# Designs tried in a protein design chat: VH-VL binders against q9h9l3. Part 220

Target 1, 176 residues: q9h9l3
Amino acid sequence: PRKMVAIDCEMVGTGPKGHVSSLARCSIVNYNGDVLYDEYILPPCHIVDYRTRWSGIRKQHMVNATPFKIARGQILKILTGKIVVGHAIHNDFKALQYFHPKSLTRDTSHIPPLNRKADCPENATMSLKHLTKKLLNRDIQVGKSGHSSVEDAQATMELYKLVEVEWEEHLARNPP

## First folded at step 13 (VH-VL)

Design ia119 (framework fv_fezakinumab)
Fold by ESMFold2-Fast, scan of step 13:
Structure ia119 (fold): chain C 176 residues (1-176), chain A 123 residues (1-123), chain B 111 residues (1-111)
Amino acid sequence: as target 1 above (176 residues)
Amino acid sequence: QVQLVQSGAEVKKPGASVKVSCKASGYTFTSYYMHWVRQAPGQGLEWVGWINPYTGDTFYAQKFRGRVTMTRDTSISTAYMELSRLRSDDTAVYYCARSGTYYYDSGPRLDPWGRGTLVTVSS
Amino acid sequence: QAVLTQPPSVSGAPGQRVTISCTGSSSDIGLGYDVHWYQQLPGTAPKLLIYDNSNRPSGVPDRFSGSKSGTSASLAITGLQAEDEADYYCQSYDSSLEGWVFGGGTQLTVL
């Protein structure tokens, strides 16, 4: 059987007017929710906007943060060959400059049965916070000082587990 | 229409450098990776590397590391590939080609391609 | 050298069916990466023919189809026509190389 992990990344704004999303933290958990990786990551470009309200990243986190090139190598070593679960995961892969195989990717923002369980339209993109509250009765991303990527990755894995059997069966019959 | 227009043919001596350009039009230049792929006469396609035009980040195939440099100028939507310390076996048509930056956009497929720039290295 | 393996040539008569194989490894096609196919007519740049294993860009006739299984992919051309004479290349992504990888190319001759 293929191993499964969940990932959540925090991005800061770099480039013109801080519009580029650059990786500044990455958390990876295994199937049981145990942390496999959790590091602050130093972007190669000047940080224009920490986006602290959402990212939880502050200037002090960049002191002794792992340089992007090194962190990326560590992260890719963990992800390679595994089923990777995330929420709006394309943002994480883009920040990593990484192409994970489509057939091994599970995006909890695009799984119709998951939305159905939450009494949401199957084609809507629902937030991780909403799905977690509705289906797991847990409050995540609490407060105004930023999100915990560990908490988000753990919640994402738990959400996927609710539909895993049904969705894997669907994918086997309808390969991506 | 999306187009990639490349610079004209070059003739160089062994040991020289060559810089090829690729001007993009018809799309947002900074939203896609730009790749360079070469083809020696009568041979197959060989991937050289990519540049992210938004960040300036690059990644080169191991064979070319230390000899290739990719840059871009966003003000004129143009990407450049410079290959140094040229050898006779660097004689090839050099293509630029576009790809997505993650799997859910255009993914890693290459489309469109420029018409190619012939670089001839001879004494 | 080419990372993906293709036969160097294939031939067929007009109206017939030909298939071109593309064999990878556990770090590319076998890892689940999609396969893309390019057609290169003599003296021209390659053109995208099939993407994400089996999808056709606008303007590509349905005589061209692709498939993928395990570590290999195949391009099938039915109702072969003289204008199909070209070089065909498969392409995927390799995790170990972190890069785009090509097959060595297959020259199709229409008899």
Scores: ipSAE 0.640, ipTM 0.859, lowest interface PAE 1.5, mean pLDDT 91

Design ia12 (framework fv_fezakinumab)
Fold by ESMFold2-Fast, scan of step 13:
Structure ia12 (fold): chain C 176 residues (1-176), chain A 123 residues (1-123), chain B 111 residues (1-111)
Amino acid sequence: as target 1 above (176 residues)
Amino acid sequence: QVQLVQSGAEVKKPGASVKVSCKASGYSFTSYYMHWVRQAPGQGLEWVGWINPYTGDTFYAQKFRGRVTMTRDTSISTAYMELSRLRSDDTAVYYCARSGTYYYDSGPRFDPWGRGTLVTVSS
Amino acid sequence: QAVLTQPPSVSGAPGQRVTISCTGSSSDIGLGYDVHWYQQLPGTAPKLLIYDNSNRPSGVPDRFSGSKSGTSASLAITGLQAEDEADYYCQSYDSSLEGWVFGGGTQLTVL
């Protein structure tokens, strides 16, 4: 069977008025929630907006951060050939400038059985915070100091595990 | 309707540079990647690279690194591909083609394509 | 040389079925990347014919179908018509090259 990992990235604002989302941190955990990768990443462009309330990124984190090209290479070595789980994962892949195979991608923001278990409309896009509270009785992304991408990746893996058997059977019958 | 309109045919001497344009209309220019693909006479399709019009980020096939530069102008929804130090084997039709960025309906498939720009490298 | 392998030519008579194979490796089709197919009529730009292995864009007749298994994909054309005479290209993404890759193309002749 293919190994499974979960990913969560934090973005900062670069470009005009800070409107471009650039990768500034990436966390990857294995099936059991153990951390495989967690690094601050230095964008190649000037950071206009740290978006600290959400990202948890501050100027101090950039001092010893891994340059984007090097970090991207490290991350892609971990992701290649694995089933990758994320929440609204297209944002993470876009920030990585990476195309992961659709058949090996699991997006917990687009899994109808997961929403059903949370008593949410099947085709709604629910936040990671809401699903984690509803299904795992756990509060994540608490306070004003920003999110922990490690915490988010761990929560994402745990959420996927709740529907893994059902969803993998669905995908086998209905390939993407 | 979605359209990609390319610049006209070019004839260049070996060692020169050529810059081909691709003007997009009918969709959000910055929401899709723009690819460049070439086809030598009687030969197959060869991918050159892509540009993200939103960020300006580019990625080039190894064969073209150091000779190709892709740029865009968001104010006129136009993408450019410049190829330098031209050789006779660069003679080809150069196509621009749109792809989605994973999370859009069109995905990473190429649709639509421009009609192509013939670049002839001859003395 | 093309990264994905296609037969250089196939032929059939009107009404017949033809199949065009596309063979990749463990770094592209074998890694799970989707296969897309393009039809190129003489003197025209390629046109998307099949995407994500087996899906048809609006306006493509159901005579055209795609499939994928392991490291290979196939394009099937049933009820062959004279207007199907064209070059057909498969395409995927290669993780080692970090780029889009094409088959060498297959010239379909309707005899």
Scores: ipSAE 0.733, ipTM 0.889, lowest interface PAE 1.2, mean pLDDT 91

Design ia120 (framework fv_fezakinumab)
Fold by ESMFold2-Fast, scan of step 13:
Structure ia120 (fold): chain C 176 residues (1-176), chain A 123 residues (1-123), chain B 111 residues (1-111)
Amino acid sequence: as target 1 above (176 residues)
Amino acid sequence: QVQLVQSGAEVKKPGASVKVSCKASGYTFTSYYMHWVRQAPGQGLEWVGWINPYTGDTFYAQKFRGRVTMTRDTSISTAYMELSRLRSDDTAVYYCARSGTYYYDSGPRMDPWGRGTLVTVSS
Amino acid sequence: QAVLTQPPSVSGAPGQRVTISCTGSSSDIGLGYDVHWYQQLPGTAPKLLIYDNSNRPSGVPDRFSGSKSGTSASLAITGLQAEDEADYYCQSYDSSLEGWVFGGGTQLTVL
């Protein structure tokens, strides 16, 4: 078996009208929830919209933040060859401009057994906050100061562990 | 129907630049990535790079970095590939091809393909 | 040199089965990246034949099939027909090159 990590990224708005999502923070935790990486990241383009209510990113965090190209290299070294767990993980990979193998990717927003355990429709896309409250009885993403990507990555790993055996068996029978 | 229509054949001298166009129709241009792939006479397929038409972000194969520039015009659903400092071994058919999501899919398929643009570099 | 290895040619008679191999490394197919196959008829653009290892686009007959194991993939063609005479290319993604990679192509001759 390959090692498993969970990732969560925070993005800010760049480009025309702030519509482009650019990486501004990345957190990676191991199977036990220990932090392997957590850095603020400086986008190469001008930040139009910090999206602070959701991202938790402010101008102060960009002072001495790791430049995107350097941070990306560090992050990819951690992710390569591992099973990577995330919630709506395609957004994280897009912000990283990174291409992770589908067979090594686990997206907790698209795992029908996880929704079923939460008494939600199997084919619905449920938020990380909702699933974490329903299944782990914990409140995450509390308040209006923005999300903690460390907290989100830890919650995502714990959610995956609830269905890991069942889902890995499903993937073996129905390869992605 | 989904179609990719490419510009016509070009003949260039060594050292010149060429700009090939690919006009998309039948789908939402900004929802898919556009790839460029070339094929020299009697040779195999060689990936040049891709562009995200929504953001304008590009990614080029190492061999072409510094010589290739990919752009798009969303108002006319057209992608462009410009190759500079042409050499005789740049003679090839240049294809555009559409793909799905790069950041999640473990190997985005290319479908459809344009019919190709022959670029001949001769002295 | 192509990153993925294919035999340069393969041949068969009408009605026979042929298999075209595509061999990668630990940084592409061996790392879990999917393999796609393209058919290129003489004088035409490539056409998607198989995607995500074994799936067929609408309109591709089921006599074309794909498989993947370890660092390699295979395209199988059963019930060969004269119109199958074409070049076949495999394609995947390579993490170390951070790009799409093609096989060198296999020319299928129907005898």
Scores: ipSAE 0.631, ipTM 0.850, lowest interface PAE 1.6, mean pLDDT 90

Design ia121 (framework fv_fezakinumab)
Fold by ESMFold2-Fast, scan of step 13:
Structure ia121 (fold): chain C 176 residues (1-176), chain A 123 residues (1-123), chain B 111 residues (1-111)
Amino acid sequence: as target 1 above (176 residues)
Amino acid sequence: QVQLVQSGAEVKKPGASVKVSCKASGYTFTSYYMHWVRQAPGQGLEWVGWINPYTGDTFYAQKFRGRVTMTRDTSISTAYMELSRLRSDDTAVYYCARSGTYYYDSGPRFDYWGRGTLVTVSS
Amino acid sequence: QAVLTQPPSVSGAPGQRVTISCTGSSSDIGLGYDVHWYQQLPGTAPKLLIYDNSNRPSGVPDRFSGSKSGTSASLAITGLQAEDEADYYCQSYDSSLEGWVFGGGTQLTVL
């Protein structure tokens, strides 16, 4: 048996015109939604665009933020060998520069039974906010001051739990 | 349609540096990692490192750190690998090969390879 | 050193079945990373033969198949043909090295 965690990362814009997504916050929760990790992270490159409307990151969060290399080591220590749940999780792994095994990855933006429960087309990519409202009757990512990665990670775990039995059975019969 | 075209064979003396190029075509250069893999005569494959052409970020195998530098020029879709302080046991065919960045874009497999560049290090 | 273990050679007659093993550890294949296989004909670059344990790229005949169990993977070749003489390499990703790792290679001889 493997333990399961959910992750959500906030990214800021670095590189040319702020088009590169660099890790600036990471939250990890366990199966019950308890916080295992939640830190602001200092990118090694100059921040061009804080993307505050979505990330919730402001300049003051960077003052005592954990440097990327150190934070990455801490995060990977938590993720290694576990089933990791996320929403559009490839963006989080890309920001972490981390290759998690496909067989241990659960992406709530690509689970057909979850979309079906939400009365959405099975192969559409639905936002975390939409799925959470439809299936959990909960509003997340409220307002214009940015998202809470803790809130997003907790919602992602709860969404996965709605289809866990069905999806794990599917994966056992149809390995990725 | 995807092509990786490498520079020609090089002969170097011990202590010199060599820079091998790999020109990509037939796909979006910045959407895939470029790897370097070497093969000494009669020996197996050995991974050297990768570069992310979009960001310029690199990661090198422990054995080559301090001696290898990977760069790219996005204007001509070309990746470079420079190996310094050459030794006779660096004699090998050096391949470039592309991989996806994560599971959504082919994962960590090498789907297209260049034809290789023979680097001979001899006195 | 090769990180993944393969037999150095395997042989078979035309029409026979051969199997090439690839053994890893808890930090690579055993951790759930996929195994890929490459065929290297004499004097050529390696070519992707099998990816994600058991999938074939376009143009690879179904007499080539792959499987994975625990810390090991296998490449099976049925209906062996003379043109299958080549070196075969398995490849995976190792979490502790944070890099791609290869087997030592297996030379297939068609007798």
Scores: ipSAE 0.752, ipTM 0.886, lowest interface PAE 1.0, mean pLDDT 91
Fold by OpenDDE, second read of step 14:
Structure ia121 (fold): chain C 176 residues (1-176), chain A 123 residues (1-123), chain B 111 residues (1-111)
Amino acid sequence: as target 1 above (176 residues)
Amino acid sequence: QVQLVQSGAEVKKPGASVKVSCKASGYTFTSYYMHWVRQAPGQGLEWVGWINPYTGDTFYAQKFRGRVTMTRDTSISTAYMELSRLRSDDTAVYYCARSGTYYYDSGPRFDYWGRGTLVTVSS
Amino acid sequence: QAVLTQPPSVSGAPGQRVTISCTGSSSDIGLGYDVHWYQQLPGTAPKLLIYDNSNRPSGVPDRFSGSKSGTSASLAITGLQAEDEADYYCQSYDSSLEGWVFGGGTQLTVL
């Protein structure tokens, strides 16, 4: 079996009116929740909106942040060949401007058995915060300090582990 | 309907630079990646690189790094590819081609192509 | 110098079935990246024929089919027609090169 990692990224707003989501932090954890990567990342464009309330990113975090292309290279080295778990992970990959094989991707926002376990509609898109509270009895993304990408990545991995066996069997029978 | 209209044929001397344009229409220019692919006469397809028209970020094939520059003008939905220090083996038809930003939006496949621009490099 | 390997040419009579192979490595097709196929008629730009291994875009006849297994992919054409005479290219992504890659192309001749 391939190794699994979970990823969570924080984005800031760049471009016109800050509508472009640019990578500003990336955290990757292994199956056990150990941090493999956690860096602040400097976008190539001027930051218009730090989105601090949600991202937790502040101007001071960008002082020694890793340039995007360098960070991207580091992250891709970690992800390559791995089963990558994330929540609404298409946003993370889009921010990375990266294509991970679909067959090696696990999006906890689109796993019907996970929603079922949380007494949610199977085809609904539930937040990571909600699923974590419901299934792990843990509060994440609490307070005004913004999200912790490490915490979110760890929660995502723990959620997936709850349905891993069932879902992997399903995927084996129904490859994407 | 989606259209990619490329600039006309170019004839260049070795050592010169060439800049090819690709004007997009029929879709939101900044919502898709723009790729450049070339094909030497009687040869296969070779990927040159891509640009994110929204951010301006570029990613080039290793072979062309340091010699290719991709840019865009969002006001006129036009992508540009400039290749410098031209050599005879750069003679090829250069295509612009559209792809999605991710699988769940639209795959990285090249779903629409320009008609190509012939660039001839000869002394 | 193509990363993916295709036979340089294949041929068939009208009505026959032909297959075009595309062989990659553990860093592209074998890593799990999807394969796409393109048809290039003489003097024209390539056209998307198959995407994500086995899907047909609108307008592509069902006599065209694609499959993927291990480090290789295959394009099958049934009921071969004269208009199918063209060059065919497979395409994927290579993680080691950090870029998209094409096969060398296969010239299909209808006898």
Scores: ipSAE 0.812, ipTM 0.915, lowest interface PAE 0.7, mean pLDDT 94

Design ia122 (framework fv_fezakinumab)
Fold by ESMFold2-Fast, scan of step 13:
Structure ia122 (fold): chain C 176 residues (1-176), chain A 123 residues (1-123), chain B 111 residues (1-111)
Amino acid sequence: as target 1 above (176 residues)
Amino acid sequence: QVQLVQSGAEVKKPGASVKVSCKASGYTFTSYYMHWVRQAPGQGLEWVGWINPYTGDTFYAQKFRGRVTMTRDTSISTAYMELSRLRSDDTAVYYCARSGTYYYDSGPRFDHWGRGTLVTVSS
Amino acid sequence: QAVLTQPPSVSGAPGQRVTISCTGSSSDIGLGYDVHWYQQLPGTAPKLLIYDNSNRPSGVPDRFSGSKSGTSASLAITGLQAEDEADYYCQSYDSSLEGWVFGGGTQLTVL
């Protein structure tokens, strides 16, 4: 059996008009929700927009933050060879400049059985906040001070566990 | 109508540098990675590296690090690959090819290729 | 050297079936990365033939098919035609190299 982890990243705006999303925090939890990695990450480019309302990142978090190249190496060592769970996980992989195998990737924003359990259209892309409230009866991403990537990673793993047996059997019969 | 149009053949002496261009059209240039792949006469395909035209970020195969530089100009949708300190064994056809960035946006397959640029390194 | 291993050549007669193997390691195909196949006709650029193990781009006939199992992938060509005579390359992504890797290529001769 392959080990499973869940990831959630926070991005800040860099580049022209702050339109480029650059990695500024990454949290990784194991199957039981224990934190394996949680670091603030210093982008190599100037931060134009902290996007604090969503990211929770402030200038103070960049003091002593791990440089991107070093953080990326640490993160990839944890992800390699594991089943990686995330929500809209392509955004996290883009920020990491990383290609994880599709067969080992589980995106809770694209699992039809999860939407079905939440009484949502199977092909809709539902937010992590909505699925967590409907299926786990928990409020995450509360307030205006930004999201916790640890909280989001933990919620994502718990959501996946609700459909794990069914979805793994589906993937075995219908390889991606 | 995706097209990748490459610059013409080059003949260079050992020790020189060569800069090959690849002009993209028919799609949003900044939404896809641009890869460079070479093929020596009678040999197979060898990946050189990629550039993200949106950010300017690059990643090079270990073999070429220190000799290759990839750049782009978004105003003319053109990618460039410069290879320095040329050796005779750098003689090859150099291709540009595009890929999606991740699975949800056409994935990492090389779906469109340029016609190739022959670079000959000889005395 | 090529990272993925392919036979240097395969041969078949018109109407027959051939298969071309592509063998990787635990850091690429064996790790779960998808395999893509390219056809290169003499004097031309490679053309995407199969992507994500078994999918065909528009315009590629169904006599071309792909599969993947463990550390290996295969390209099958049925109903061989003279115009299939070409070089075929497999491709995947390698986690240890953090880059795209190709097979050494297989020259298909239609006898």
Scores: ipSAE 0.737, ipTM 0.893, lowest interface PAE 1.2, mean pLDDT 92
Fold by OpenDDE, second read of step 14:
Structure ia122 (fold): chain C 176 residues (1-176), chain A 123 residues (1-123), chain B 111 residues (1-111)
Amino acid sequence: as target 1 above (176 residues)
Amino acid sequence: QVQLVQSGAEVKKPGASVKVSCKASGYTFTSYYMHWVRQAPGQGLEWVGWINPYTGDTFYAQKFRGRVTMTRDTSISTAYMELSRLRSDDTAVYYCARSGTYYYDSGPRFDHWGRGTLVTVSS
Amino acid sequence: QAVLTQPPSVSGAPGQRVTISCTGSSSDIGLGYDVHWYQQLPGTAPKLLIYDNSNRPSGVPDRFSGSKSGTSASLAITGLQAEDEADYYCQSYDSSLEGWVFGGGTQLTVL
């Protein structure tokens, strides 16, 4: 069986009016929740909006941030060959400008058994915060300091572990 | 309909540079990656690199790093590929091709191609 | 030179079934990356024929089909027609090269 990791990224706004989501932090944890990677990342373009209330990113975090191309290489090295778990993970991959095999991707925002377990509609897109509270009885993304990508990645992994057996069996019968 | 219109054929001397353009229409230029793929006469397809037209970020095949530069002008939905220090084995038809920005929306497939630009490098 | 391996040529008579193989490695097809196929008619640009292993874009007849297993993929053409004479390329992504990769191409001749 392949190793499993969970990823969560924080983005800042770049480009015209700050509408471009650029990677500014990336956290990766293993199956047990141990941090494998956690770095602030410097976008190649000028930051227009730090989105601090959500991202937790501040200007001071960019002073010694890892340049994007270097960080991307480090992250891809970790992800390659792994089953990657994330929430709305297409956003993370887009920010990384990276393609991970579909068969090795697990998006907790699109797992019907997980929603069912949380008494949510199976085809609805629920937030990580809601699912974490409902299923893990834990509050994440609390306060005004913004998100913690490490905390979010850990929560994502724990959520997936709740339905791992069932979902992996489903995927085995119905490969993407 | 999606169209990729490329610049005309080029004839260059060894050591020179060539810049090929690709004008996109029929879709949002910045919502898709633009790739460059070349094909030497009678040979197969070879990926050169790609550019994110939204951010300007580029990723090149190792073979071309240091010699290729991809740019774009979003105001006219045009992508450019410049290849420097040309040599005879750079003679090829150069294609621009569109792909998606992430896997689950539109995969890393080339769903639309330009008609190609022949670049001939000869003494 | 090409990362993915294809037979240089295949041939068949009209109405027959032909298959084109595409063999990769553990860093591309074998890693789980999807395979796409392109048809290139003489003197023209490539055209997307199959995407994500087995899906057909609109306009592509159902006599074209694709499959993937392990480190290899295959393109099958049933009811071969004269207009199918072309070059066919498989394409995937290689994690070790961090880039798109193509097969060497297969020239299909309709006898």
Scores: ipSAE 0.848, ipTM 0.924, lowest interface PAE 0.6, mean pLDDT 94

Design ia123 (framework fv_fezakinumab)
Fold by ESMFold2-Fast, scan of step 13:
Structure ia123 (fold): chain C 176 residues (1-176), chain A 123 residues (1-123), chain B 111 residues (1-111)
Amino acid sequence: as target 1 above (176 residues)
Amino acid sequence: QVQLVQSGAEVKKPGASVKVSCKASGYTFTSYYMHWVRQAPGQGLEWVGWINPYTGDTFYAQKFRGRVTMTRDTSISTAYMELSRLRSDDTAVYYCARSGTYYYDSGPRFDPWGRGTLVTVSS
Amino acid sequence: QAVLTQPPSVSGAPGQRVTISCTGSSDDIGLGYDVHWYQQLPGTAPKLLIYDNSNRPSGVPDRFSGSKSGTSASLAITGLQAEDEADYYCQSYDSSLEGWVFGGGTQLTVL
């Protein structure tokens, strides 16, 4: 059996007017929600916009942050060959400059049975916060001081587990 | 009409550097990755690396790290590949090729390709 | 040293069918990465022929088809025509090399 992990990344703004999203934190949890990786990551470019309201990243977190190249190597060693669960996960892979096989990728923002369980339109893109509240009766991303990528990764794994049997059977019959 | 136009043939001595250009037209230059692929005479295709024209980020095949540099100029929609410390076995046609940037799709396809630039390295 | 293995040549008569194999490993095709195919006519740049295992770009006739199983992929050409004489290359992504990899190429001769 192929092991499964969940990932959530926080990005800060770099480049002109802070328009480029650069990796600044990554959290990875195993199937049971145990933390396998959680590091602040120093982008190779100057941070223009910390996006603190959403990212939770502040200048203080960069002082001992792991340089991007080193962090990326560590993260990819964990992800390679595993089923990787995330929410809008293409943003995380883009920030990592990483190509994960689509057959081993599970995006909880695009799983029709999950939306169905939440009484949401099957083809709508629902936020992690909404799905977590509706299906797990748990409030995440509370307040205005930023999100916890550990909390988000844990919630994402728990959401996937609600539809895992049904969705894996679907994918076996309809390979991506 | 999407098109990639490459610079002309180059002849270089061992130890020199060469810089090949690839001018894009017919699409939004910053919305796609640009790859470089080479082909030695009578041999197969070998991937060299890619550049993200939007950010300037690059990624190079291990074989070329330390010798290759990829850059771009967004004002003229042109990508560049510079290869230094040339050896005779660097003699090849060097192609640029466009790909999508969607990481979820397991490595986007290369379409279109430039016509290629022949680089000959000889003493 | 091509990472993906292709036969160096295949041949067939006009109107017949040929199949070109592409064999990878557990680090590329076997890991689930898609396979793309390129046609290179003599003296020209490669042209995308098949992408994401089995899809055809606009303008590619349905005589060309692709498939993938396990660590291998195949390109099938039916109704062979003289203009199909070319080199054919498969391509995938390799996780251990973190890069795109190509097959060694297959020269198709239409007899």
Scores: ipSAE 0.614, ipTM 0.846, lowest interface PAE 1.6, mean pLDDT 91

